# VH-VL binders against Nucleolar MIF4G domain-containing protein 1 (NOM1): the designs that were tried, part 8

Target 1, 198 residues: Nucleolar MIF4G domain-containing protein 1 (NOM1), of Homo sapiens (Human) (q5c9z4r362to559)
Amino acid sequence: KKHVKGLLNRLSEPNMASISGQLEELYMAHSRKDMNDTLTSALMGACVTASAMPSRLMMEHVLLVSILHHTVGIEVGAHFLEAVVRKFDAIYKYGSEGKECDNLFTVIAHLYNFHVVQSLLIFDILKKLIGTFTEKDIELILLMLKNVGFSLRKDDALSLKELITEAQTKASGAGSEFQDQTRIRFMLETMLALKNND

## First folded at step 13 (VH-VL; from z4 with light chain H30R)

Design k5
Fold by ESMFold2, look of step 13:
Structure k5 (fold): chain C 198 residues (1-198), chain A 119 residues (1-119), chain B 106 residues (1-106)
Amino acid sequence: as target 1 above (198 residues)
Amino acid sequence: QVQLVQSGAEVKKPGSSVKVSCKASGGTFDTYAMHWVRQAPGQGLEWIGRIIPIFDIANYNQKFKGRATITADKSTSTAYMELSSLRSEDTAVYYCARDRLYGNTFDIWGQGTLVTVSS
Amino acid sequence: QIQLTQSPSSLSASVGDRVTITCSASQSIRYMYWYQQKPGKAPKAWIYYASSLESGVPSRFSGSGSGTDYTLTISSLQPEDFATYYCQQYYRYPLTFGGGTKVEIK
């Protein structure tokens, strides 16, 4: 554990190949289960904090997961993803004043960006958030679109169009339920800009 | 190790319903996708749908529009697939299968449940 | 829906032969997946991400391709390779499988 945490503390874009190589060597020298448990624990500690994670730092940590997922084995990504979705679900349901929920959702976005998960999961989650349509849900939708909106359009423009239609329908029915219609309008404008490739 | 154990074979009459269970043991249940796939005698594989229990999200092949219902009970680690308005063409082996990444191969399969629809 | 066309539907080959199975998608996809199924058994995951072998799959198997055209190759066919092989896409709902390729040993 201590060696893995040290490697993660030093992680940066220039040393990504060196750090990933050292982790691959550790995977060869130790049990896969012990390495997956240790790596996931260390990554969760580094990425899931009460403060908003710096965008570049988050991307570097998730890129490392993607590299190991593809070079060591899909168990790396699967183990990490399990921890991420379980923690996200717990925090989303029971609330948090910190940024843990946003950080976890951003991790899911980058797992898609770096090809650990596919667009079908992202669209499924977005459709669920549009269905419940709370103020927190709108902020999470915007956070996801900020991180992966262009990639979603490239991967599945039809599903994006359907998502926009569902959001428009929901927004038209939600007029008096929200005091701040500005965020709903911004969400719809963001979606329309993505549809039009703006 | 995770194991998927399905309910036993069933013989049904046309117009009735069947509900097949798939119990997971030896590991995590709710954080992966559970798929249902069927195979008619001598034929290929046909995807029915999937559920992601932790998010309570289900998706269906539209071919089974209005006839298939996929559910999960987290407390018993069991997924279910119910198929209504059965026809002789629904005679098949029904499999449950797990997918840990929501977009990769199904790495663990149940043993299959033969459903025979005949008068 | 994305249609997957496998070819051939069946083949018969001798031990030691090089065997190639093709799978064509009706539109471009990101990755093809492959399963092996023996009679009376559930399918087994065989190849993921078009070219990566599942754990325990012999190195005589390989996968290749991108876009719409994918192949599964057995470099030197062995008696235990008798099975039906299915390609699968996980790019769009509904998930679809190819029609299968039955490999028989002469």
Scores: ipSAE 0.829, ipTM 0.907, lowest interface PAE 1.0, mean pLDDT 89
Fold by ESMFold2, last read:
Structure k5 (fold): chain C 198 residues (1-198), chain A 119 residues (1-119), chain B 106 residues (1-106)
Amino acid sequence: as target 1 above (198 residues)
Amino acid sequence: QVQLVQSGAEVKKPGSSVKVSCKASGGTFDTYAMHWVRQAPGQGLEWIGRIIPIFDIANYNQKFKGRATITADKSTSTAYMELSSLRSEDTAVYYCARDRLYGNTFDIWGQGTLVTVSS
Amino acid sequence: QIQLTQSPSSLSASVGDRVTITCSASQSIRYMYWYQQKPGKAPKAWIYYASSLESGVPSRFSGSGSGTDYTLTISSLQPEDFATYYCQQYYRYPLTFGGGTKVEIK
């Protein structure tokens, strides 16, 4: 456990290959269950904090997960994803005073960018957020589009167009009842820019 | 380890409905996707839909939209698939199957439930 | 929807033979998945990400391909390999399977 946490604390782009290689060796020397439990616990501790995590640092940690997912086995990504999704759901539903929700949602975005999860999940989540259409939901939609909007367009431009249409319809019907329409307008502008490849 | 245990075989008349259950044991239920796939006698596999219980998100093959309803009960770790307005061509083995990544192979399958639709 | 055309629909082969099964998608996809199914049993996950073997799958199996064209190969057929093999895509809803390839003893 201490060895895995030490490796993660030293993680950076220049040493990614060395650290991933050492973790692969540990996977060969120990049980898969023990390694998955240890790695997931350490990654959650590093990435899921009340404070905002630097974008590049979070990306490097999720990239490590993707490397091990593809070199060791998909159970690496599956174990980590289960923890991320469970924690995100709890914080989204029951609240948090910090940046934990945003950090967890950004982890999901990076898991998509690094090919651990597919665009179908991202569209499913975005459609759900558009359906409930709260101020928090709008901020989460913007956060996701900031991180993966171009990738979504490349992967499934038709689904992105349909998502934008649904968001426009929802905004026109619900927007007149919002106290502050600035974020709704910005969301729609962001979506239109993605549709037009701007 | 993890097992998916489905409800027993059923014989139904045309126009009726069937509800097949799939109980998960030996692991968590709500954070994985649960798929429903059917196989008519001597035929291939056909995807009906999926649910992600923790997000309460379900997706359906359009072929079954309006007739199929997929639900989950997190407290009992049980997924359900209900198919209404049954026809003879709905005779098949119905499988539930687990997907840990919402986009990868179905690594654990139930034993299958034979639904026979005849008068 | 993405159609998967699997070929051949059936084949007859002897123990020790090299067997090749193809799966063509109606449009480019990211990854192909493969399942093995024996009579009276549920399918088993076999190959993921087009070429990676699921745990417990013998090394005589391999997968290859990208874009629209994918292949499952058995380098030296064994008695336990007589089954039906299905390809599957998870790139677009609805999820679809190929029609299956039944591998039988000659």
Scores: ipSAE 0.833, ipTM 0.914, lowest interface PAE 0.9, mean pLDDT 89

## First folded at step 15 (VH-VL; from z4 with heavy chain T28P)

Design j3
Fold by OpenDDE, look of step 19:
Structure j3 (fold): chain C 198 residues (1-198), chain A 119 residues (1-119), chain B 106 residues (1-106)
Amino acid sequence: as target 1 above (198 residues)
Amino acid sequence: QVQLVQSGAEVKKPGSSVKVSCKASGGPFDTYAMHWVRQAPGQGLEWIGRIIPIFDIANYNQKFKGRATITADKSTSTAYMELSSLRSEDTAVYYCARDRLYGNTFDIWGQGTLVTVSS
Amino acid sequence: QIQLTQSPSSLSASVGDRVTITCSASQSIHYMYWYQQKPGKAPKAWIYYASSLESGVPSRFSGSGSGTDYTLTISSLQPEDFATYYCQQYYRYPLTFGGGTKVEIK
């Protein structure tokens, strides 16, 4: 545990190869279950913080997961994803005082960016958020689009178009529920910009 | 080890409904996607839909035109597939199958449930 | 929907033969997945990410391809390999399978 945590604490782009290699060696020396538990725990501790995690640092951590996912096995990414999704759902439903929800959601975004999960999951989540259409949902949608909007457009323009249509429909009926519609407009503008490849 | 156990064979009349269950054991349930796939006698595989229990997100093959309903009970780690307005063409073995990454291989399958629709 | 066309639908081969199954998608996809199914049994995951073998799959199996064209190859067919193989895409809803390729003993 200490060793894994130490490796993560030193994680950076220049030493990514070295750290991933050392983790691979640990996977060879220990049971995959134990390593998955240890690694996931350490990653969750690093990524799920009350404060917003620096974007670059978050990307590096998720990139490491992706590397191990593709080198050690898909159980690495699956195990981490399970923890992330479980924690995200809990925080999303019951709330938190910090940026844990945003950090977790950003992790999901980068899991897509680094090909651990596919676009279908992202679209499904976004559709769900559009369905509930709360202020927090709008913030999360914007967060996701900020991190993977262009990738989604590239990957599935048709689904993006459908998503926009659904968002527009929701927006048109949500006037009385929002004190300020500025964020809704910004979201729609962002979506349309992505659609039009602006 | 993770295992999926489905309910027993069903014999139904045309126009009726059938609800097949799939109970997961030995591992997580709510965080992984559960798919439903059917196979008519001597035919290939056809995807019906899937659910992500933790998010309560269900997606369907539009071919079934709303006849299929997929649900999940997280407390019992059981997924369900209900198919209404049954037709003779719905006669098939129905499988549940787990997806760990919401977009990867169906790595674990149930044993299948034969649903026979006949007058 | 994305249509997957497998070829051939069936083939007869002998033990030791090289067998190649193709799967063509109606549009470009990221990855193809393969399943093996024996009579009266549920399908088994066989190949993921187009070329990665599932645990327990013999090394005589291989997968390749990109874009619209994918292949499953058995370098030397063994008695336990006689089965039906299905390709599957997880790129777009609805998820779809190929029509299957039945590998029969000659």
Scores: ipSAE 0.926, ipTM 0.956, lowest interface PAE 0.5, mean pLDDT 96
Fold by ESMFold2, look of step 19:
Structure j3 (fold): chain C 198 residues (1-198), chain A 119 residues (1-119), chain B 106 residues (1-106)
Amino acid sequence: as target 1 above (198 residues)
Amino acid sequence: QVQLVQSGAEVKKPGSSVKVSCKASGGPFDTYAMHWVRQAPGQGLEWIGRIIPIFDIANYNQKFKGRATITADKSTSTAYMELSSLRSEDTAVYYCARDRLYGNTFDIWGQGTLVTVSS
Amino acid sequence: QIQLTQSPSSLSASVGDRVTITCSASQSIHYMYWYQQKPGKAPKAWIYYASSLESGVPSRFSGSGSGTDYTLTISSLQPEDFATYYCQQYYRYPLTFGGGTKVEIK
């Protein structure tokens, strides 16, 4: 609905409480299904763009979802994550010329930072990307580490160490398979810096 | 609403295999995780493993030492758990459970499948 | 593997009693999860993130704790609360459950 889109277009950290309160009132006045569908559609429209979304703006939209899960119900966040994961899978498999894939992956990173997605999922995804080890996979690994690398180390330093070992092994075996190995070296340097708290 | 319907009870000989199915209906399948948990008669809950069908990622409890295989068929919204080299200690009710990856709560459980292993 | 030790393994209590169930982890973890199971039924999600109640869970239930030590408390036991309660961790593979606490009528 146009009212929900209007509220999201005005969203900022200073007005977060007001916007969330108005959305909560709409949830009380309308069916849960209609509101979940409408809110998720509006959030996807705001977050899934061809241009890279500014980190603070993305974080504000994800924070709103976290607030609404506490005031309305956990299914608000579950419905949103389902849409994010489905769209990410579609764009990852078929490709896109814009930053839609990166934006969707960043939403998952923020959900982890807000403690509604666990580190086990993040490590599982990273391990899969290391296993396939394409140029796109390297960029997605770097994107995730830039957003949540510090948090991953604090949560589970052992799993991070195992991830680094897997990445080093894969990089050694793929030495001449890539034309430009600068991004592979940067990935490994980033991972080692996270392990060493640099 | 969303529900998980499992295959029927089975009686198996030691050393054989069993494959339990779990069909989801009335909601999303591939974007949630599906877990397998067993409960021996009068005992507690034991996690076997999980699959996230959209990512094709599976993880297993090492206790089962490669005896367990968890798969999913997205076209039929059905998850499977196969346990090989059965022993009498594997006699249990086997549950599938859907995991809201947001919040990581097992929000919907199947009715359970009794697997009895006897000589 | 993270072991979860529940205490007590069973208890008998009267309607109206305050009941406390503990769950101790073998290492420091993040959030604890709790499930309720009645005989012949699958478990139900009850408490997530150590202290957040699932939808439909009565307010007489509460959860608390951090690190290695977590509790589930029923402030005034009701007849429908007689069940087995399991704690669960979702921090490290393999996911593990506590041994369960059976709450019975005295």
Scores: ipSAE 0.740, ipTM 0.866, lowest interface PAE 1.3, mean pLDDT 87

## First folded at step 18 (VH-VL; from z4 with light chain S52R)

Design e1
Fold by OpenDDE, fold request of step 20:
Structure e1 (fold): chain C 198 residues (1-198), chain A 119 residues (1-119), chain B 106 residues (1-106)
Amino acid sequence: as target 1 above (198 residues)
Amino acid sequence: QVQLVQSGAEVKKPGSSVKVSCKASGGTFDTYAMHWVRQAPGQGLEWIGRIIPIFDIANYNQKFKGRATITADKSTSTAYMELSSLRSEDTAVYYCARDRLYGNTFDIWGQGTLVTVSS
Amino acid sequence: QIQLTQSPSSLSASVGDRVTITCSASQSIHYMYWYQQKPGKAPKAWIYYASRLESGVPSRFSGSGSGTDYTLTISSLQPEDFATYYCQQYYRYPLTFGGGTKVEIK
């Protein structure tokens, strides 16, 4: 546990290969279950913080997961993802005093960027958020689009178009429910910009 | 060691509905994607839909035109597939199957539930 | 929907034979998945990410392909390999399976 945590603390792009290699050796020396638990715990500790995690650092952590996911086995990514979505759901529903929700959502975004999950999940989540359509949801949608918008456009332009249609419809019906419509407009503008930029 | 155990065989009349259950044991059900796949006698596999219980997100094969409803009870770790307006063509073995990555292999399957639709 | 066409639908082979099954997608997909099914049993995950073998799958199996064309190969058919194999895509909804390839004993 301390060893894994130490490796993550030293994680950077230049030493990614070395660290991933050392983790692979640990997977060979220990049970997959134990290593998955240990690694996931350490990653959650590193990524789920009250403060916004630096973008580059977040990407490096999720990239490490992706590397191990593709070298050690898909259970690595699956185990981590399960922890992430569980924590995200809990925080999303019950709230937190910090940026934990944003950090977790960003993790999901990068799991897509690094091919642990695919676009279908992202679209499904975005559609769900459009369905509930709260101020928080709008911020999360914007956060996701910021991190993976272009990738989504490239991967599935049709789904993006459908998503925009749903968002527009929802926005039209919810005008009276928001004191400030500026964020809704910004969201729609962002979506449309993505759609029109291939 | 996660296992999926499905409900028993069903015999139904045309026009009726059937609800098949799939209980997961030994794992974290709420974070899995649970798929439903059916197989008519001597035929191939057909995807019906799936649910992600943690997010309460369900997607369906539009071929079923709203006849299929997939739900999940997180408290009992059980997924359900209800198919209404049954037809003889709905006679098949229905499987539930787990996906841990919401877009990858179905790594664990239920034992299957035979649903027979006959007048 | 993405249509998956498997070829052949059935084949007869002998123990020791090299067997090749193809799956063609109507449009480009990221990965193909394969399942093995024996009579009266549920399908089993067999190959993921087009070329990675599931745990417990013998090394005589291999998968390859990209884009629209994918292949499952058995280098030397064994008695336990007689089954029906299905390809599957998880790239777009609805998820779809190939029609299956039944590998029978000659």
Scores: ipSAE 0.938, ipTM 0.962, lowest interface PAE 0.5, mean pLDDT 96
Fold by OpenDDE, fold request of step 20:
Structure e1 (fold): chain C 198 residues (1-198), chain A 119 residues (1-119), chain B 106 residues (1-106)
Amino acid sequence: as target 1 above (198 residues)
Amino acid sequence: QVQLVQSGAEVKKPGSSVKVSCKASGGTFDTYAMHWVRQAPGQGLEWIGRIIPIFDIANYNQKFKGRATITADKSTSTAYMELSSLRSEDTAVYYCARDRLYGNTFDIWGQGTLVTVSS
Amino acid sequence: QIQLTQSPSSLSASVGDRVTITCSASQSIHYMYWYQQKPGKAPKAWIYYASRLESGVPSRFSGSGSGTDYTLTISSLQPEDFATYYCQQYYRYPLTFGGGTKVEIK
C-alpha cells in the first residue's frame, strides 16, 4: 500500500512508463484482487479531494489506469470505474461541499478520453442529466463537454445532434424553473459550437 | 465469484406479458450494467436492452417498440426484463449478462430462461 | 443499426485443422467481441478488444482485425472447440451480434 501510494505521488508524464512498469511488476507478485483494491484505494484517495484537482495531474492518474487496464487486464479499469461511479452516485445524490463530485465526473470523462469506457456511456450519462436538468446537472454537463466535447463530436456526431435536440427541448420547457438562464444558454451554445465544429 | 441466476421457464399466451428476473450474487450489483439478450430456437443472439442500475439508465433495442421494460432492484441485486404483448415470435431463451465497463464484453451470463408463447 | 455479417455460417472441420471465422461490420467500429456457445448452454465471453483472450481461453485461439473486418482463428481445432461462435459490437445502439458460425466436426 505504501509502495503504491509512493508511486502515485511521483506520477508524472515523463515517468509514466516507469511507474506503470513497476505497478505491473507488483501485479505479477501479488493477487489481482489485492492489487486492484490497493490501487483503486490509492487512486481514489488521490483523485477524490475536496479541492479541485489540477487537470494535468488528474489526466496523469487516469492515464495510468488506462495503461494498466490495457496491459494488466480490464479488471483494473473496471474495479476503479466501479469505485468511481459508486462514490459519484453517493455524492451526486446526497451532496458535497467540496469539489469531489466534479473530480469524480472528470475522472469519468478521462476514462473515455483514454479508452477505458466508450462514448455510449458518456452520452447516456449526459442524457440522464438532461432529463433531471438541475443547476448542478447543467454544471456537470458543461464540465463533461469541456473535457470530452470534441471527442464526442468526432466519435458520434449523430448522438451529439440528438443530445442537443433533447437539451433544447428540455430548456424550452424548464426555463421558468430557473432564476438565471445564462448557464442554460451557455450550455446550449457550447453544444451547438461542438456540433458545428468539423 | 459472481453468478447470475435467472427465474424459471415461462409459458405464456399471445397478448400476455412475461417478467424474467436475474439475481446477481457474490458481487456489487449496483455498479454493473445488466444486459438482456434472447435467442429463438435454432437462431442467433439478439440484444434487447440493458440497464445501469446505479444511474437508473436503461437503453432498448427499438425493434421491440416499447414492449420491453428493463428494471433493477438494487436492494435485492436483481434485474428484470418485462416483455408485453407477447407473440409467438417471442418464444426464445432469454439471458441476462453482466458488463462491468458499460461498454465491454459480457463476461458473466445467466443460465437462461425459456419463454414459450403459444395459444 | 450496425450489421455484422459472419462467414461462413457453418463449417465442417477435423481435429487439428486451422479454422478461420470472419465478421464484417456494416460500418467501422472500435472493437469486436466474440462469444462461444455450446448447445443448451449460455454464451461464454471468448475474445474482447478484438484480440484479447478471456481467462481460460486456450492460446490456440486468436483474434484480429480493425475497422470493419475482424477474424477469429483457431490454429489447431480441438474436440472441445466444436461450438457456435458469435461476434458482437458495442459501438452503437442497438448492440448487435453476428449471425453465428457453427463449427462442426467433419
Scores: ipSAE 0.939, ipTM 0.963, lowest interface PAE 0.5, mean pLDDT 96
Fold by ESMFold2, fold request of step 20:
Structure e1 (fold): chain C 198 residues (1-198), chain A 119 residues (1-119), chain B 106 residues (1-106)
Amino acid sequence: as target 1 above (198 residues)
Amino acid sequence: QVQLVQSGAEVKKPGSSVKVSCKASGGTFDTYAMHWVRQAPGQGLEWIGRIIPIFDIANYNQKFKGRATITADKSTSTAYMELSSLRSEDTAVYYCARDRLYGNTFDIWGQGTLVTVSS
Amino acid sequence: QIQLTQSPSSLSASVGDRVTITCSASQSIHYMYWYQQKPGKAPKAWIYYASRLESGVPSRFSGSGSGTDYTLTISSLQPEDFATYYCQQYYRYPLTFGGGTKVEIK
């Protein structure tokens, strides 16, 4: 327990290989279930905070998950992903005063960046958010596009074009339930810039 | 460990509908993708669609052009696939299968449900 | 839609033979997945990420390839390996499978 938390507290880009190697050795010495429970708990504690987590620090933690997912086994990524998705759903539905929702959504973005999940999941989630089209949904869409927009265009430009069409249709049908329409306009501008590689 | 148990075989007339169930036992249901795949006699595997219950997101193979409906009941840990306007070509074994990563192999499959469409 | 062309459709081989099955995608994909299916049974996950063996899969199986061209190889066939093998892509909707390769005893 203390050893895993200590390794994560020291994690940085220069020592990534050393720390991942030590964790691989721990996976060989202990039950996979115990290691996955311990690692996921420590990572959730580090990444899921009320404060916005520094982008680079979060990327390093998610990169470690991706390394172990590919070197130890897919159950590492699957266990972490289950915890992330469940916590995100709970916070999205019931609210939070802090940045926990944004942090969890950014973790999902980096899991895609580092090849733990596929672009199909990202497009599915974005399509769902466009369908519900609340102020929170628009901010989450912008957050995802900021983190992975170019990667999505590279992976599937057609799906990105379809997403933009759906967003434009939804925006044109939106009533006065929004107090400020500038975020909707910014979302559409961001999507068009991604389509045109601007 | 999670097991997927499907409803029993069905014999249907052309033009009718069938609804196949897939109950997960021994673990978490809602955070995984549940897929439906069919296999006609002597033929290969064909993907019908998937649902992600926690996000309430479903995707379909357009080949089934609004005939297929995939749903989930989180309270009973059960996924459903309904296929309407049945034709003789829909005779197949229908499988449900679990995907933990939303983009990897289906690690657990149901036993299959034979649906026979005949007049 | 990404089409997967699997070759051969069937083959007959003896215990101890080396067998190679190919799967070609109509466009580049990230990873190929493979399933084994025995008659009357559901498919079983066999190879993931093109080359990684699922738990319980014997080491005589291997997978390779990238881009559009992938292979499954059995270095020395055993009696329990006679089955149908399917490749599968998970890069784009709809998800698609190859047509299958039936490996039969000679």
Scores: ipSAE 0.772, ipTM 0.880, lowest interface PAE 1.1, mean pLDDT 88
Fold by ESMFold2, fold request of step 20:
Structure e1 (fold): chain C 198 residues (1-198), chain A 119 residues (1-119), chain B 106 residues (1-106)
Amino acid sequence: as target 1 above (198 residues)
Amino acid sequence: QVQLVQSGAEVKKPGSSVKVSCKASGGTFDTYAMHWVRQAPGQGLEWIGRIIPIFDIANYNQKFKGRATITADKSTSTAYMELSSLRSEDTAVYYCARDRLYGNTFDIWGQGTLVTVSS
Amino acid sequence: QIQLTQSPSSLSASVGDRVTITCSASQSIHYMYWYQQKPGKAPKAWIYYASRLESGVPSRFSGSGSGTDYTLTISSLQPEDFATYYCQQYYRYPLTFGGGTKVEIK
């Protein structure tokens, strides 16, 4: 347990292969349930903090999950994803002053970038956020597009176009819900730039 | 051990509706996707749709749009599939199936529910 | 909608034979998935990510392919392999299955 946390504390891009190899050895030596519980707990502690996590550091931690998902088994990714999704939902619904919600949403973005989840999930979540269309939702949409917008366009340009159309329709009816239309306009500009920038 | 237990077989008249339940026991329900798949006698598998209960997001095969409704009750760990305006071509075994990654194989299936539509 | 075409629709083979089942997608996809279904039973997950065996699947099974063309191979057919095998894509809605390949032991 403390060995896993020590390995994660040392994780960096240059030592990724060494750290993942040592974790693979631990998976061979211990029960998969115990290792999945331990690894997920340590990763959540490292990535889900009240402060904004540096993007490079978060990406390295999610890349490690992707490597182990491939080399050890998909239960690694599934166990981590369950924890991420459950925590994200709780924080999204009840709010938090910290950056925990943003950090968790960025983890989901990286899980897509590193091929643990597919674009269908990302579009489903974005369509839901456009449907509810709160100020927080707009910020989360912008955060996701910043991290995966190009990948989504490459994977499914048609679904991206449909998403933008839904956002435009929702924005047309949203004047009384928002005290500041600037963020809505910025979201639409970002989406259109992403659609048109081939 | 995680199990998906479905409601019993049903016989229906054309034009009516059926609602099949799928209860998850011994494990996680709300964070996994639940799919509905049917199989007509002697035929292959046909995807109806999926729900992600924690997000309350459902997606449907367009073939069933307007007739199929997939819901979940997180408090009872139960998913439902309702199919309306039934016709004889809807006679099939209906399965629920779990998907842990929102993009991988369905690792656990219910036992299936035979729905027979006859006049 | 992505159409999956399986071939053959059925086959008969002897114990010990090498059996190959093909699945062609109407467009390029990321991953193919495979299921085994025995009569009267729900399907079972069999192969994921085109080539990875689900837990408990015998090593005589293998999967291969990329893009549009994928195969499931049984290197030495056994009596317990009598079943129908389905391919499946999870790349676009609606999710689709191949028509199935029924494998019978002669």
Scores: ipSAE 0.813, ipTM 0.898, lowest interface PAE 1.0, mean pLDDT 89

